# Ledger of designs, part 329: VH-VL binders against q0aze0

Target 1, 268 residues: q0aze0
Amino acid sequence: MKIILVNNRFKENTEKKAQEIAGQLSALNVEVIIDNGLDEPYAGTVDFIMVLGGDGTMLRAARRYGQRAIPVLGVNMGTVGFLSNIEINELAEYLPLILREEYSLEARMMLEVAVFQQQSLLTRVFCLNELLLRSNSPRMLSFALEISGQKLEPYRGDGLIVSTTTGSTAYSLSAGGPIADPQLDAFIVTPVASHIINKRPLVVSPEREISLHLLEEREAIIGIDGQIKMDFGAENRVLIKRAPHPLLMVNLKAKPFFTSIDRSLQRQ

## First folded at step 14 (VH-VL)

Design BB41 (framework fv_ragifilimab)
Fold by OpenDDE, second read of step 15:
Structure BB41 (fold): chain C 268 residues (1-268), chain A 122 residues (1-122), chain B 113 residues (1-113)
Amino acid sequence: as target 1 above (268 residues)
Amino acid sequence: QVQLVQSGAEVKKPGASVKVSCKGSGYTFTGYYMYWVRQAPGQGLEWIGVINPDSGGTTYNQKFKDRATMTVDKSISTAYMELSRLRSDDTAVYYCARGHEYETYLDYFDLWGQGTLVTVSS
Amino acid sequence: DIVMTQSPDSLAVSLGERATINCKSSQSVLYDYDNKNYLTWYQQKPGQPPKLLIYWASYRESGVPDRFSGSGSGTDFTLTISSLQAEDVAVYHCQQYYKTPLTFGQGTKLEIK
């Protein structure tokens, strides 16, 4: 068996723990690759990905390895989040199950985000949570939203979020988007401070395509999963589709999503 | 070894064009944005533009948009920067540089070519 | 465009002493979405291309000695060499990558006093 340990280079505690776990796994004749984000993603074949840290580390891991159809386990290291399945202190207990491949998988839809400069593709990114279009100034944006060729009325506001159902509990939630069942595949289109007071979030079929472009010369920013930043101007277009492959999240332990959300909301 | 190797020094007359090449090796060429930066003698660094070596997508500094053309030949892991209508103030060392991240071109540069001196004189 | 201004343009520091170079951006390069400063420092020795030194304002590139450190946030940044060595003689450049066009400071020439 070959395992990638994904941690965060900016979190020293995760680096140390990765080294420790690597040693333990090696002692069990498991080949281990450590990915702390400094280097290019490991190109070789692997059987399992273990993410050490919080949601941010999981998002990065999803972008780096999600397209490879490899089981991904989130191991929480004392952070609050929604993407980890077990705690670091539980790893020893569940390690035998991992090695025997006795676990269930949950497929999570990802976004395929393509950003164009005129007709040229600048970048293509697969992401687990969301794409954010936001003004880079105190001024509102004017932008066009198109869904499967249907042109909606121009949007005016601070921006727009297109998220997966997984991302519904992330920035989309803060912007007033609905909480979605992570077992459901759908786009959630959430306006950010819309000029139209009653502009409602849209729940869109994953079979549809979403396109965005600015209607005026303004400076804007594209944000992806809160970790990628890109300029967005009048000459740019963004196309959003369902990624061709979902992230395969490992379920070793039952985690009650709705009760967790309810508890989280009461704390806010 | 991971490196960028650029073409040799050029001497051009005003009004002419110059095309500088940059060959990447030791890494996945199409996996990183390629940037072009120049430095006039005794001056600071100036960004010219960026290209996605995989898709060919480009973004230019507005200052050079009408004169600079960036291209790539993926088959030989080589990037090109052509600057037309050369002027004396285009005299500089031109660098290709690799971005650190793949997902965005808003990036810093972790690998540089050795530079190509372009001299424009009558 | 974001204008990057370094200070001083040049400085001379004795061996073993601390060197401090400042870089100021005309607007904040702190991104509130990821809470990172999109600021990097390069070291350029004569006849050589720039070399990556510091990224995200405060993180050292691999192989960079501990005596180098980056600090600051928003619009004001500082590169510090705690104990100047002979091999540290170079021009130092700050660069923002918060938005296009990517822009650099004018450079700071560091010499031994």
Scores: ipSAE 0.572, ipTM 0.860, lowest interface PAE 1.4, mean pLDDT 93
Fold by ESMFold2-Fast, scan of step 14:
Structure BB41 (fold): chain C 268 residues (1-268), chain A 122 residues (1-122), chain B 113 residues (1-113)
Amino acid sequence: as target 1 above (268 residues)
Amino acid sequence: QVQLVQSGAEVKKPGASVKVSCKGSGYTFTGYYMYWVRQAPGQGLEWIGVINPDSGGTTYNQKFKDRATMTVDKSISTAYMELSRLRSDDTAVYYCARGHEYETYLDYFDLWGQGTLVTVSS
Amino acid sequence: DIVMTQSPDSLAVSLGERATINCKSSQSVLYDYDNKNYLTWYQQKPGQPPKLLIYWASYRESGVPDRFSGSGSGTDFTLTISSLQAEDVAVYHCQQYYKTPLTFGQGTKLEIK
């Protein structure tokens, strides 16, 4: 068995814990590859991915490995989040189940984001939560939104979020988007500080293709999962569609989504 | 070892074109963005553009957009930067540089080529 | 375009003394969603390409001595060498990667007194 341990290179305690866990797994004849974010993703085949950290570390793991159809387990080491399934102090209890492959998988849709410069593909990235288009100056944006070739009336405002249902509790929520059951597959399109009356969040089929481009020269940024940042100008176009594979999240214990979000919203 | 190796020095007359090569080794060539930067004698660094080695997609500094062309040949892990209609003020050392973060477009440079001196004189 | 301005253009510092180089951007290079400053420092010795020293304004690259440190946020940044050594004689460049075009300061030449 071969496992990738994903951790955060900028958190010393998570790095030390990753080394400790790697030693324990090696003692059980499990081959361990540590991905702390310093190098390129491991290119070989693996059987399981264990993410040590918070939601941010899980988002990075999903971007790097989510399209490989490999089970991914979130192990929380600090702040409570929505993407971890067990706590670090529970790992020893659940490790035998992991090694025997005695767990269920929850499929979470991902976005495929393609950014073009003129006619050429500048980048293609996958993400679990969302793509954010926003102004990088005090001036609002004027931009075109197309859904499966259907051209909507121009948007005017600070930007737009295209989110998965998993991302409904991230940036989309802060911008006034709905809370969505992550078991549903859908795009959630949420305006950011729209100046147009009645621009509402849209919930659309995950089979749709969404495209965005600016209608006038402005300084704008594309943000992906809050971790990747790109310039976006009038010569750029972004195309968003459902990624070929969902992230396969390991479920070792019941984690009631609605109760968790309800408690989170009641906190300060 | 991880390295970038550039082609040798060039001497050109005004109006000519120059094409500088940059060969990567020791890493996944298509996994990191490649940047081109120049430095005139005794001057600061000036960014020319960036290319995605996997897709061939490019972004140019507007100052160079009408004269610079960046390309890649993935089969030999080599990037190219061609600058046309050369002027005497294009005399500079031209560098290729690799981004630090895997698949990251806006990035800092942890690996640099040795530089290629291009001299433009009439 | 973001204009990067370094000060001073050159300075001479005695061995063992502290050297301070400043870099100012015409626009903030702090991204408010990730709270990172998109600012780097490079060291360049004669006849050599630049070498990465500091990234994200304050993170030291692996292998760089701990006497080098970066500080600042938004528009004002500082590179500090706490105890200058002979091998530190070089030109130092700051760079922003907040948006294209990527831009560099004019460079600061550091010499031993």
Scores: ipSAE 0.779, ipTM 0.886, lowest interface PAE 1.2, mean pLDDT 90

Design BB42 (framework fv_ragifilimab)
Fold by OpenDDE, second read of step 15:
Structure BB42 (fold): chain C 268 residues (1-268), chain A 122 residues (1-122), chain B 113 residues (1-113)
Amino acid sequence: as target 1 above (268 residues)
Amino acid sequence: QVQLVQSGAEVKKPGASVKVSCKGSGYTFTGYYMYWVRQAPGQGLEWIGVINPDSGGTTYNQKFKDRATMTVDKSISTAYMELSRLRSDDTAVYYCARGHEYETYLDYFDLWGQGTLVTVSS
Amino acid sequence: DIVMTQSPDSLAVSLGERATINCKSSQSVLYDYDNKNYLTWYQQKPGQPPKLLIYWASYRESGVPDRFSGSGSGTDFTLTISSLQAEDVAVYHCQQYYTTPLTFGQGTKLEIK
């Protein structure tokens, strides 16, 4: 068995833990690759990905490895989040199950985001949570939204979020988007401070395509999972589709999503 | 070894064009954005543009949008920057540089070519 | 465009002493979502291309000595060499990559006093 340990190079505690776990796994004749984000994603064949840290680390891991159809386990290291399945102190208990491949998988839809400069593709990114279009100034944006070729009325506001159901509990939620069952595949289109007060979030079929472009010369930003930043101007357009492959999240321990959400909302 | 190797020095007359090449080796060429930066003698660094070596997508500094053309030949892991309608103030060392991240072109540069001196004189 | 201004343009520091170079951006290069400063420092020795020194304002590139450190946030940044060595003689450049066009400071020439 070959395992990638994904951690965050900027989090020293996760680096140390990764090395420790690597040693333990090696002692069990498991080949281990550590990915702290410093280098290129490991290109070789692997059987399992273990993410050490919080939701941010999971998002990065998803972008780096989500296309490879490899089981991904989130191991929480003392943070609050929605993407980890077990705690670091539980790893020893569940390690035998991992090694025997006795776990279930939950497929999570990802986004395929393509950003264009005129007709040229600048970047293509697969992401687990969301794409954010946001003004880079205190001024509102005017932009066009198309869904499967259907042109909606122009949007005016601070921006727009296109999120997966996984991302529904992230920035989309803060912007007033609905909480979605992670077992659903759907786009959630959430306006950010729309000029139209009654502008409502849209739940869109994953079979549809979403496109965005500005209607005026304004400076905007594209944000992906809160970690990737790009400029977005009048000469740019973005196309959003369902990624061809979902992220395969490992389920070792039952985690009640709705009760967790309810608890989290009570704390706010 | 990971490196960028650029073409040799050029001497051009005003109004002419110059095309500088940059060959990447030791890494996945199409996995990183390629940037072009120039430095006039005794001056600071100036960004010219960026290209996605895989897709060919480009973004230019507006200052050079009408004169600079960036291209790539993926088969030989080589990027090209052509600057037309040369002027004396285009005299500079031109660098290719690799971005650190593959997900965005808003990036810093972790690998540089050795530079190509382009001299424009009548 | 974001204008990057370094200070001083040149400085001379004795061996073993601390060198401080400042870089100011005309607008903030702090991204509020990831709370990172999109600021980098390069070292350029004569006849050589720039070399990556510091990224995200305060993180040292691999292989960079501990005597180099970056600090600051928003619009004001500082590169510090705690104990100047002979091999540190170079021009230092700050660069923002918060938005296009990517822009650099004018450079600071560091010499031995």
Scores: ipSAE 0.772, ipTM 0.911, lowest interface PAE 0.8, mean pLDDT 94
Fold by ESMFold2-Fast, scan of step 14:
Structure BB42 (fold): chain C 268 residues (1-268), chain A 122 residues (1-122), chain B 113 residues (1-113)
Amino acid sequence: as target 1 above (268 residues)
Amino acid sequence: QVQLVQSGAEVKKPGASVKVSCKGSGYTFTGYYMYWVRQAPGQGLEWIGVINPDSGGTTYNQKFKDRATMTVDKSISTAYMELSRLRSDDTAVYYCARGHEYETYLDYFDLWGQGTLVTVSS
Amino acid sequence: DIVMTQSPDSLAVSLGERATINCKSSQSVLYDYDNKNYLTWYQQKPGQPPKLLIYWASYRESGVPDRFSGSGSGTDFTLTISSLQAEDVAVYHCQQYYTTPLTFGQGTKLEIK
């Protein structure tokens, strides 16, 4: 058995814990590959991915490994989030179940984002939460949205979010988007500070293709999962589709999504 | 060993074109963006453009857009930057550089080629 | 374009003393979505390509001595060498990677006093 431990080497506690866990797994005849995020992803075949950290570390793991159909377990190291299943102090209890493959998998859809400069493909990335298009200046954007070839009336405002259902509780929520059951597959399209009152969030089939481009030259930015950033001008176009494979998230214990989000929203 | 190796120095006349090569080794060539930067004698660094080695997609600094062409040959892990209609003020050391983070478009450069001196004189 | 301005243009510091180099951007290079400053520092010795020292304004590249540190946020950034060594004589460049075109400061030449 091979396991990738994904962590952030610049967090002293996560680096120390990653080494301790690697030692424990090695003693159980498990081969461990440590991915601290700075070098290229491990190219070999692995059986399981264990993510040691918060939601940000999980988002990075999803971009790097999410399309490989490998079970991914989020292990929280401090800050509570929505993408971890167990806490680090629970790992010893659950490790025998992991090694015996006694867990369920939850499939989470991902986005495939392709950004073009004129006719050439600049980048193709996968993400778990969302793409955010936003003005990088006080001036509002004017931009075009097409859904599967259907051209909508122009948008005017600060930007737009195209989110998965997993991402519904991330930036889309802050912009007024709906809370979606992460077990559903859908795109959620949420305007950011639209100057057009009737521009509402849209919930669309994950089989749709979404394209965006600017109608005026403005300084705009595309952010992907809060981690990848690209400037976006009138010569650029972005195409968003459902990724070929969902992220396979390991479920070792019940996480009550609706009661957790309800408590979070009442406290905020 | 992770490295970028560039072609040798060139001397060109005004109006000519120059094509500089940059061969990557020791890493997954298509997994990192390749950038081109130049430095005129005694001056600062100036960005020319970036290419995705996997797709061939490019973004150019507007200053160079009408004269620079960046390409990649994936079979030999080599990137190229061609600058046409050369002027005397194009005399500079030209560098290729690799982005630090895997598959990241806006990035800093952790690996640089040794540089190629291009001299443009009559 | 984001304009990067370094100060001073040149600096002479005695061995073992602190060297401080400043870099200012004409616009913020702090991205509020990921809360990162898109700013890098490079060291360049004569006849050599630049070498990465600091990224994300304050993270030290592997193999770079701990006497080098970066600080600042938004538009104002500082590179500090806490105890200057002879091998630190070089030109230092700051760079933003917040938007294209990617832009560099003019460079600061550091010399032994």
Scores: ipSAE 0.789, ipTM 0.894, lowest interface PAE 1.1, mean pLDDT 91

Design BB43 (framework fv_ragifilimab)
Fold by ESMFold2-Fast, scan of step 14:
Structure BB43 (fold): chain C 268 residues (1-268), chain A 122 residues (1-122), chain B 113 residues (1-113)
Amino acid sequence: as target 1 above (268 residues)
Amino acid sequence: QVQLVQSGAEVKKPGASVKVSCKGSGYTFTGYYMYWVRQAPGQGLEWIGVINPDSGGTTYNQKFKDRATMTVDKSISTAYMELSRLRSDDTAVYYCARGHEYETYLDYFDLWGQGTLVTVSS
Amino acid sequence: DIVMTQSPDSLAVSLGERATINCKSSQSVLYDYDNKNYLTWYQQKPGQPPKLLIYWASYRESGVPDRFSGSGSGTDFTLTISSLQAEDVAVYHCQQYYNYPLTFGQGTKLEIK
């Protein structure tokens, strides 16, 4: 068995914990690859991915490895969140189940984001939560939104979010989007600070393709899962589709989504 | 060993072109964006541009767009920056630098080449 | 363009004492979406390329001594060396990576008194 341990590079103590866990796994004849985010993703095949950290670390792991159809387990290191399944102090108890492959999997849709400069592909990335288009200046954006070739009336505002159902409780929620059951597959399209009375979030089929481009030159950016940031101008176009593979999340412990979101909102 | 190794010092006349090379080793060359930065003697750092080594896509600082050309040769893990129509105020140490995170735009630099001194004099 | 201004241009600090270098951006480099400051500090010794010290305004690069720390948010940032050592003599540069063009401060030369 070969396992990737993904740790939170912004938490210095997680590197020591990752080394400790790697030592324990090696003693059980498990090969371990450590990914702290500073190097390229491991190119070889692996059987399991263990993410040590909070939601941010899980989002990074999903971008790097989510399309490989490998089980991914989120192990919380003290920060409350939605993407972890067990706490670090529970890992020793659950490790035998992991090694015997005695767990269930939950499929979470991902986005495939392709950014073009004129007609040339500039980059292609995958993400678990959302793509954000936003103004990077006080000026409002004017932009075109197309859904499966259907051109909507132009948008004018600060930006737009295209989210998965997993991302419905992330930035889309802050921008006024609905809370979605993560068992559903859908795109949620949420306007950002548009100040337009009749603009509403849209919930659309995950089989649709969404295209965005600016109608005039402005300072804008594309954000991916709140972690990757790219400049976006009038010569750029972005195409958003359902990614070919969902992220396969490991369930070792029941975690009730709806009571978790209610509890989280009380703390904010 | 993960490193960036640049070509040697150059002396050019005003109006000439200079092409600086930067060879990456010890990492996946096409996975990290390559940035070019210069520093005039005793002065601060100035960004020239960035290239995606996999796609060849570039973004230039507008100040250099007319004169700078960035390219890559994947087969030898080498990036190039050519600056044309040189002026005396182009005298500087030119650095290549690797972005910190895999395939990320708008990044900071964790690995730098040793620098190439370009002197432009009559 | 985001203009980065450092202060002072140079300072002299005695061995073992605290050194403080400031960096101001002409507009905020705090990204509301991820709540991170897109601000980095580099150390540059004579004849050498810059070396990464601090990223995301306050996160210390692996291998950098804990006497180095970064603080601040939005437009005002500080690099602190809590107990200056002889090897810390260098020029220090701040950089924003919030927007293209990427921009640097003019540099602060740190000398031993």
Scores: ipSAE 0.006, ipTM 0.471, lowest interface PAE 12.5, mean pLDDT 86

Design BB44 (framework fv_ragifilimab)
Fold by ESMFold2-Fast, scan of step 14:
Structure BB44 (fold): chain C 268 residues (1-268), chain A 122 residues (1-122), chain B 113 residues (1-113)
Amino acid sequence: as target 1 above (268 residues)
Amino acid sequence: QVQLVQSGAEVKKPGASVKVSCKGSGYTFTGYYMYWVRQAPGQGLEWIGVINPDSGGTTYNQKFKDRATMTVDKSISTAYMELSRLRSDDTAVYYCARGHEYETYLDYFDLWGQGTLVTVSS
Amino acid sequence: DIVMTQSPDSLAVSLGERATINCKSSQSVLYDYDNKNYLTWYQQKPGQPPKLLIYWASYRESGVPDRFSGSGSGTDFTLTISSLQAEDVAVYHCQQYYHTPLTFGQGTKLEIK
C-alpha cells in the first residue's frame, strides 16, 4: 500500500507529526509520500490519501488529488472544521480499518473552472467549495451570467459565487446562500451585495454549464476556495462545470453534519 | 535538481528581433506557470508576461504586448520569449522564472533561469 | 498598475547589527477573501538571478536563514535582517502579485559599513 500524507508545513510541529505517522505506517509495510504543499503534487499512483490538518489543508488536497478517484481521509489536528472525519488522537485506533479498506466513501462533487484570456485557455483548476467573482474596486460589476446557453438578465452588484453543496457552509453562507446537504449534487449561485432586490440565490443541476463575463470594463477578480486569486477583466470569460470526478471522502465514523452546522451558527 | 537553463547572450541592432529560450528540467514542465522578467543595467526588475505551458495561454504586461510573444514547446520542455522591433533601451538581462503556486499565475517566483544578456546597439 | 516603492535606495549596516528595508504599495495587496498579503522579497547578488527569501509577506522560504523576516500588512511592509552577515550584501527587491501587471520595487542596495 502506498499513501500520500498531506500536511501544512506552516503549522508548528506538523513536520514532526507527519514524520511520526510516516514511521508508524512504514513499520506496517506502507510506503509513504509526504506532501507539505511546497512541491508539485506526487505524480505516481497511490492507494490512499491522508490529510493532516483543518479544512484549508483538505481544500488544497482536493484540488491536487481529488480528480484521481482515490480515497481521501481528513484527520483533524485540533482545529474545528467540516471536512475532517477523525481526530489525530484517534488515528491509531482507526489505522487497522484503513489498511484493511474497511470504510465507506462519500462522493463530493467538485467544480472545474476554466478561465480564458481572449480565446486562449489561461487557467484550469478544480475546487471543492466555490468560485467567487468580485469587484476589486468600489465600483459595482455589470456581468453576464449564462446557464447552459440560457442568457439571464445582466447582474449588477459586487459579485457572484458559484458553489458546490460542500461549499454551501463556506463563503456562500456568508453571502446569504442556503445551507445544502452535502450529499446532494448541485450548483448554488449566490449574488454578492446585489443592488437588485429580487436577485435570489439559485440552486441548479450539476449537469449545467455556467459562464461569466463582464459587460463593462471593470477591475474584477476570481477567487477559488479562499486560496487562489486570478484577475478578471473584459477580455476574460470563465466556464464552470462539474468536475469529471468527485472527491471520494473516507467515512470511518459518523459525523452529524446538521447538528455540527447548527452548533457552529449558534457560537457567534 | 530542479533548474531553468536559458540560451546565450545576444547582440542585436535596433529594429531587429531576439528570441530567448528557457528549458526546464527536474519538474513537471506543464504543471507550473512560466514568467519572463527583464532587468536593465543598474535598474530594477520589470515583468514582461506569463504563459501557461500546458495550454499556451498568455497574459502580458501592456508595455510589451505589441512587441513580445511567448510560446512553449512541450515536447522539449522549453519556453520562448521573442521581443521584436528592438530599441537601445531594450538592453537588459532577460530572465525566465517559474511560479511557486501550482494553480495560479498571480504568483511569486521560486526558480529562476541564469539570465540572458541582450545588448541592442547601433 | 500597483506601484512599489522601496526605502532607502541604499543602506549601510555594520556586521552583527539589524538591517531594515521598507516597501510601500500604492494600494493594498491584502486580499480579504483569503486574508493574505500578496507580497514577496528577493535577494540578488551581482551577476546572479534574484533568490526568493520571503513570500506572503512573512513566510520564510525553505533554506533561508532565520535572521531574515518579513512583516507588515496592506500597503506597508518591511524586510528585517536581525544580525547582518557578510554574505547578506546584495540588492533586495519587493514584489506584489496581487494584480497584473506584476510589479517590483526599485531595489535597495545593502552594504557593510
Scores: ipSAE 0.734, ipTM 0.865, lowest interface PAE 1.3, mean pLDDT 90

Design BB45 (framework fv_ragifilimab)
Fold by ESMFold2-Fast, scan of step 14:
Structure BB45 (fold): chain C 268 residues (1-268), chain A 122 residues (1-122), chain B 113 residues (1-113)
Amino acid sequence: as target 1 above (268 residues)
Amino acid sequence: QVQLVQSGAEVKKPGASVKVSCKGSGYTFTGYYMYWVRQAPGQGLEWIGVINPDSGGTTYNQKFKDRATMTVDKSISTAYMELSRLRSDDTAVYYCARGHEYETYLDYFDLWGQGTLVTVSS
Amino acid sequence: DIVMTQSPDSLAVSLGERATINCKSSQSVLYDYDNKNYLTWYQQKPGQPPKLLIYWASYRESGVPDRFSGSGSGTDFTLTISSLQAEDVAVYHCQQYYYTPLTFGQGTKLEIK
């Protein structure tokens, strides 16, 4: 068995814990690759990915490894979040189940985001939560939204979010989008709040292709999972599709999504 | 063992073109954005542009857009920056630099080439 | 364009003393979506390419001595060398990677008194 152990390079305690866990796994004849985000993703074949950290670390792991169809387990290091399954102090108790492959998998859709400058592909990235288009100035954006070639009336506002169902509880929620069952596959298209009347969030088939471009020269930014950032101008176009593979999340312990989100909303 | 190695110094006449190469080794060449930066003698750093080594997609500093061309040859893990219609004020050390984070477009540079001095004189 | 301004242009500090270099951006380089400052500091010695010291305004690159630290947020940033060593003589550059074109400060030359 070969396991990738993903940790956050910005947290010294997490790196020390990763080394400790790697030693324990090696004693059980498990080969361990540590990924602290400093180097390119491990290119070899692996059997399992263990993510030590909060939701941010899981989002990074999903971008790096999510398209490989390898089981990914989120292990919480003390931050409340939606993407971890067990706590670090529970790892020893669940480790025999991991090694025996006695767990279930949840498939979570991902986005494929392609950014073009005219006809040239500038970048192609994958993400678990969302793409955010927003103005980088007090000026409202004027932009075109097309869904599978259907050109909608121009949008005027601060921006737009294109989210997975997993991302429905992230920035889409803050912008007035619906809470979606993460077991559903759908795009959620949520306008960023502005003084414009009656643009509603859309829930769209994951088989659709979504494109965005600016109708006027404006300073705009696209952000992906709150981690990757790109400037966006009138010569740019972004194309969003369902990624080829879902992220396969390990379920060792029942995590009650609906009661968890309900409790979180009461505290906001 | 991760490194960027650039081509040697060039001396050009005004109006000529120069093409600088930058060979990456010890990492997945197509996984990191490549940036070009120049530095005139005794002056600050000036960004020329960025290229995606996988797709060949480019973004240029508007100041250089009409004279600079960035390309890549993935088969030999080499990026190129060509600057045309050279002027005396193009005399500078030209650097290639790699972004630190995998597949990240706007990034900080953790790996730099050794630099290529381009002298433009009549 | 985001204009980066460093101060001072040159600085002389005695060995073992603190050196402070400032960098100001013409607009905020703090991205509220990820709560990160898109600012970095480089060290450049004569005849060498720049070397990464600090990224995301305050995170020290691996292998960089603890005496180097970065601070600040939004538009005002500081690089501090807590106890100057002889090998720290160099030109220091700040850079923003918040929006293209990527821009650098003019550089601060650090010398030993």
Scores: ipSAE 0.662, ipTM 0.852, lowest interface PAE 2.0, mean pLDDT 90

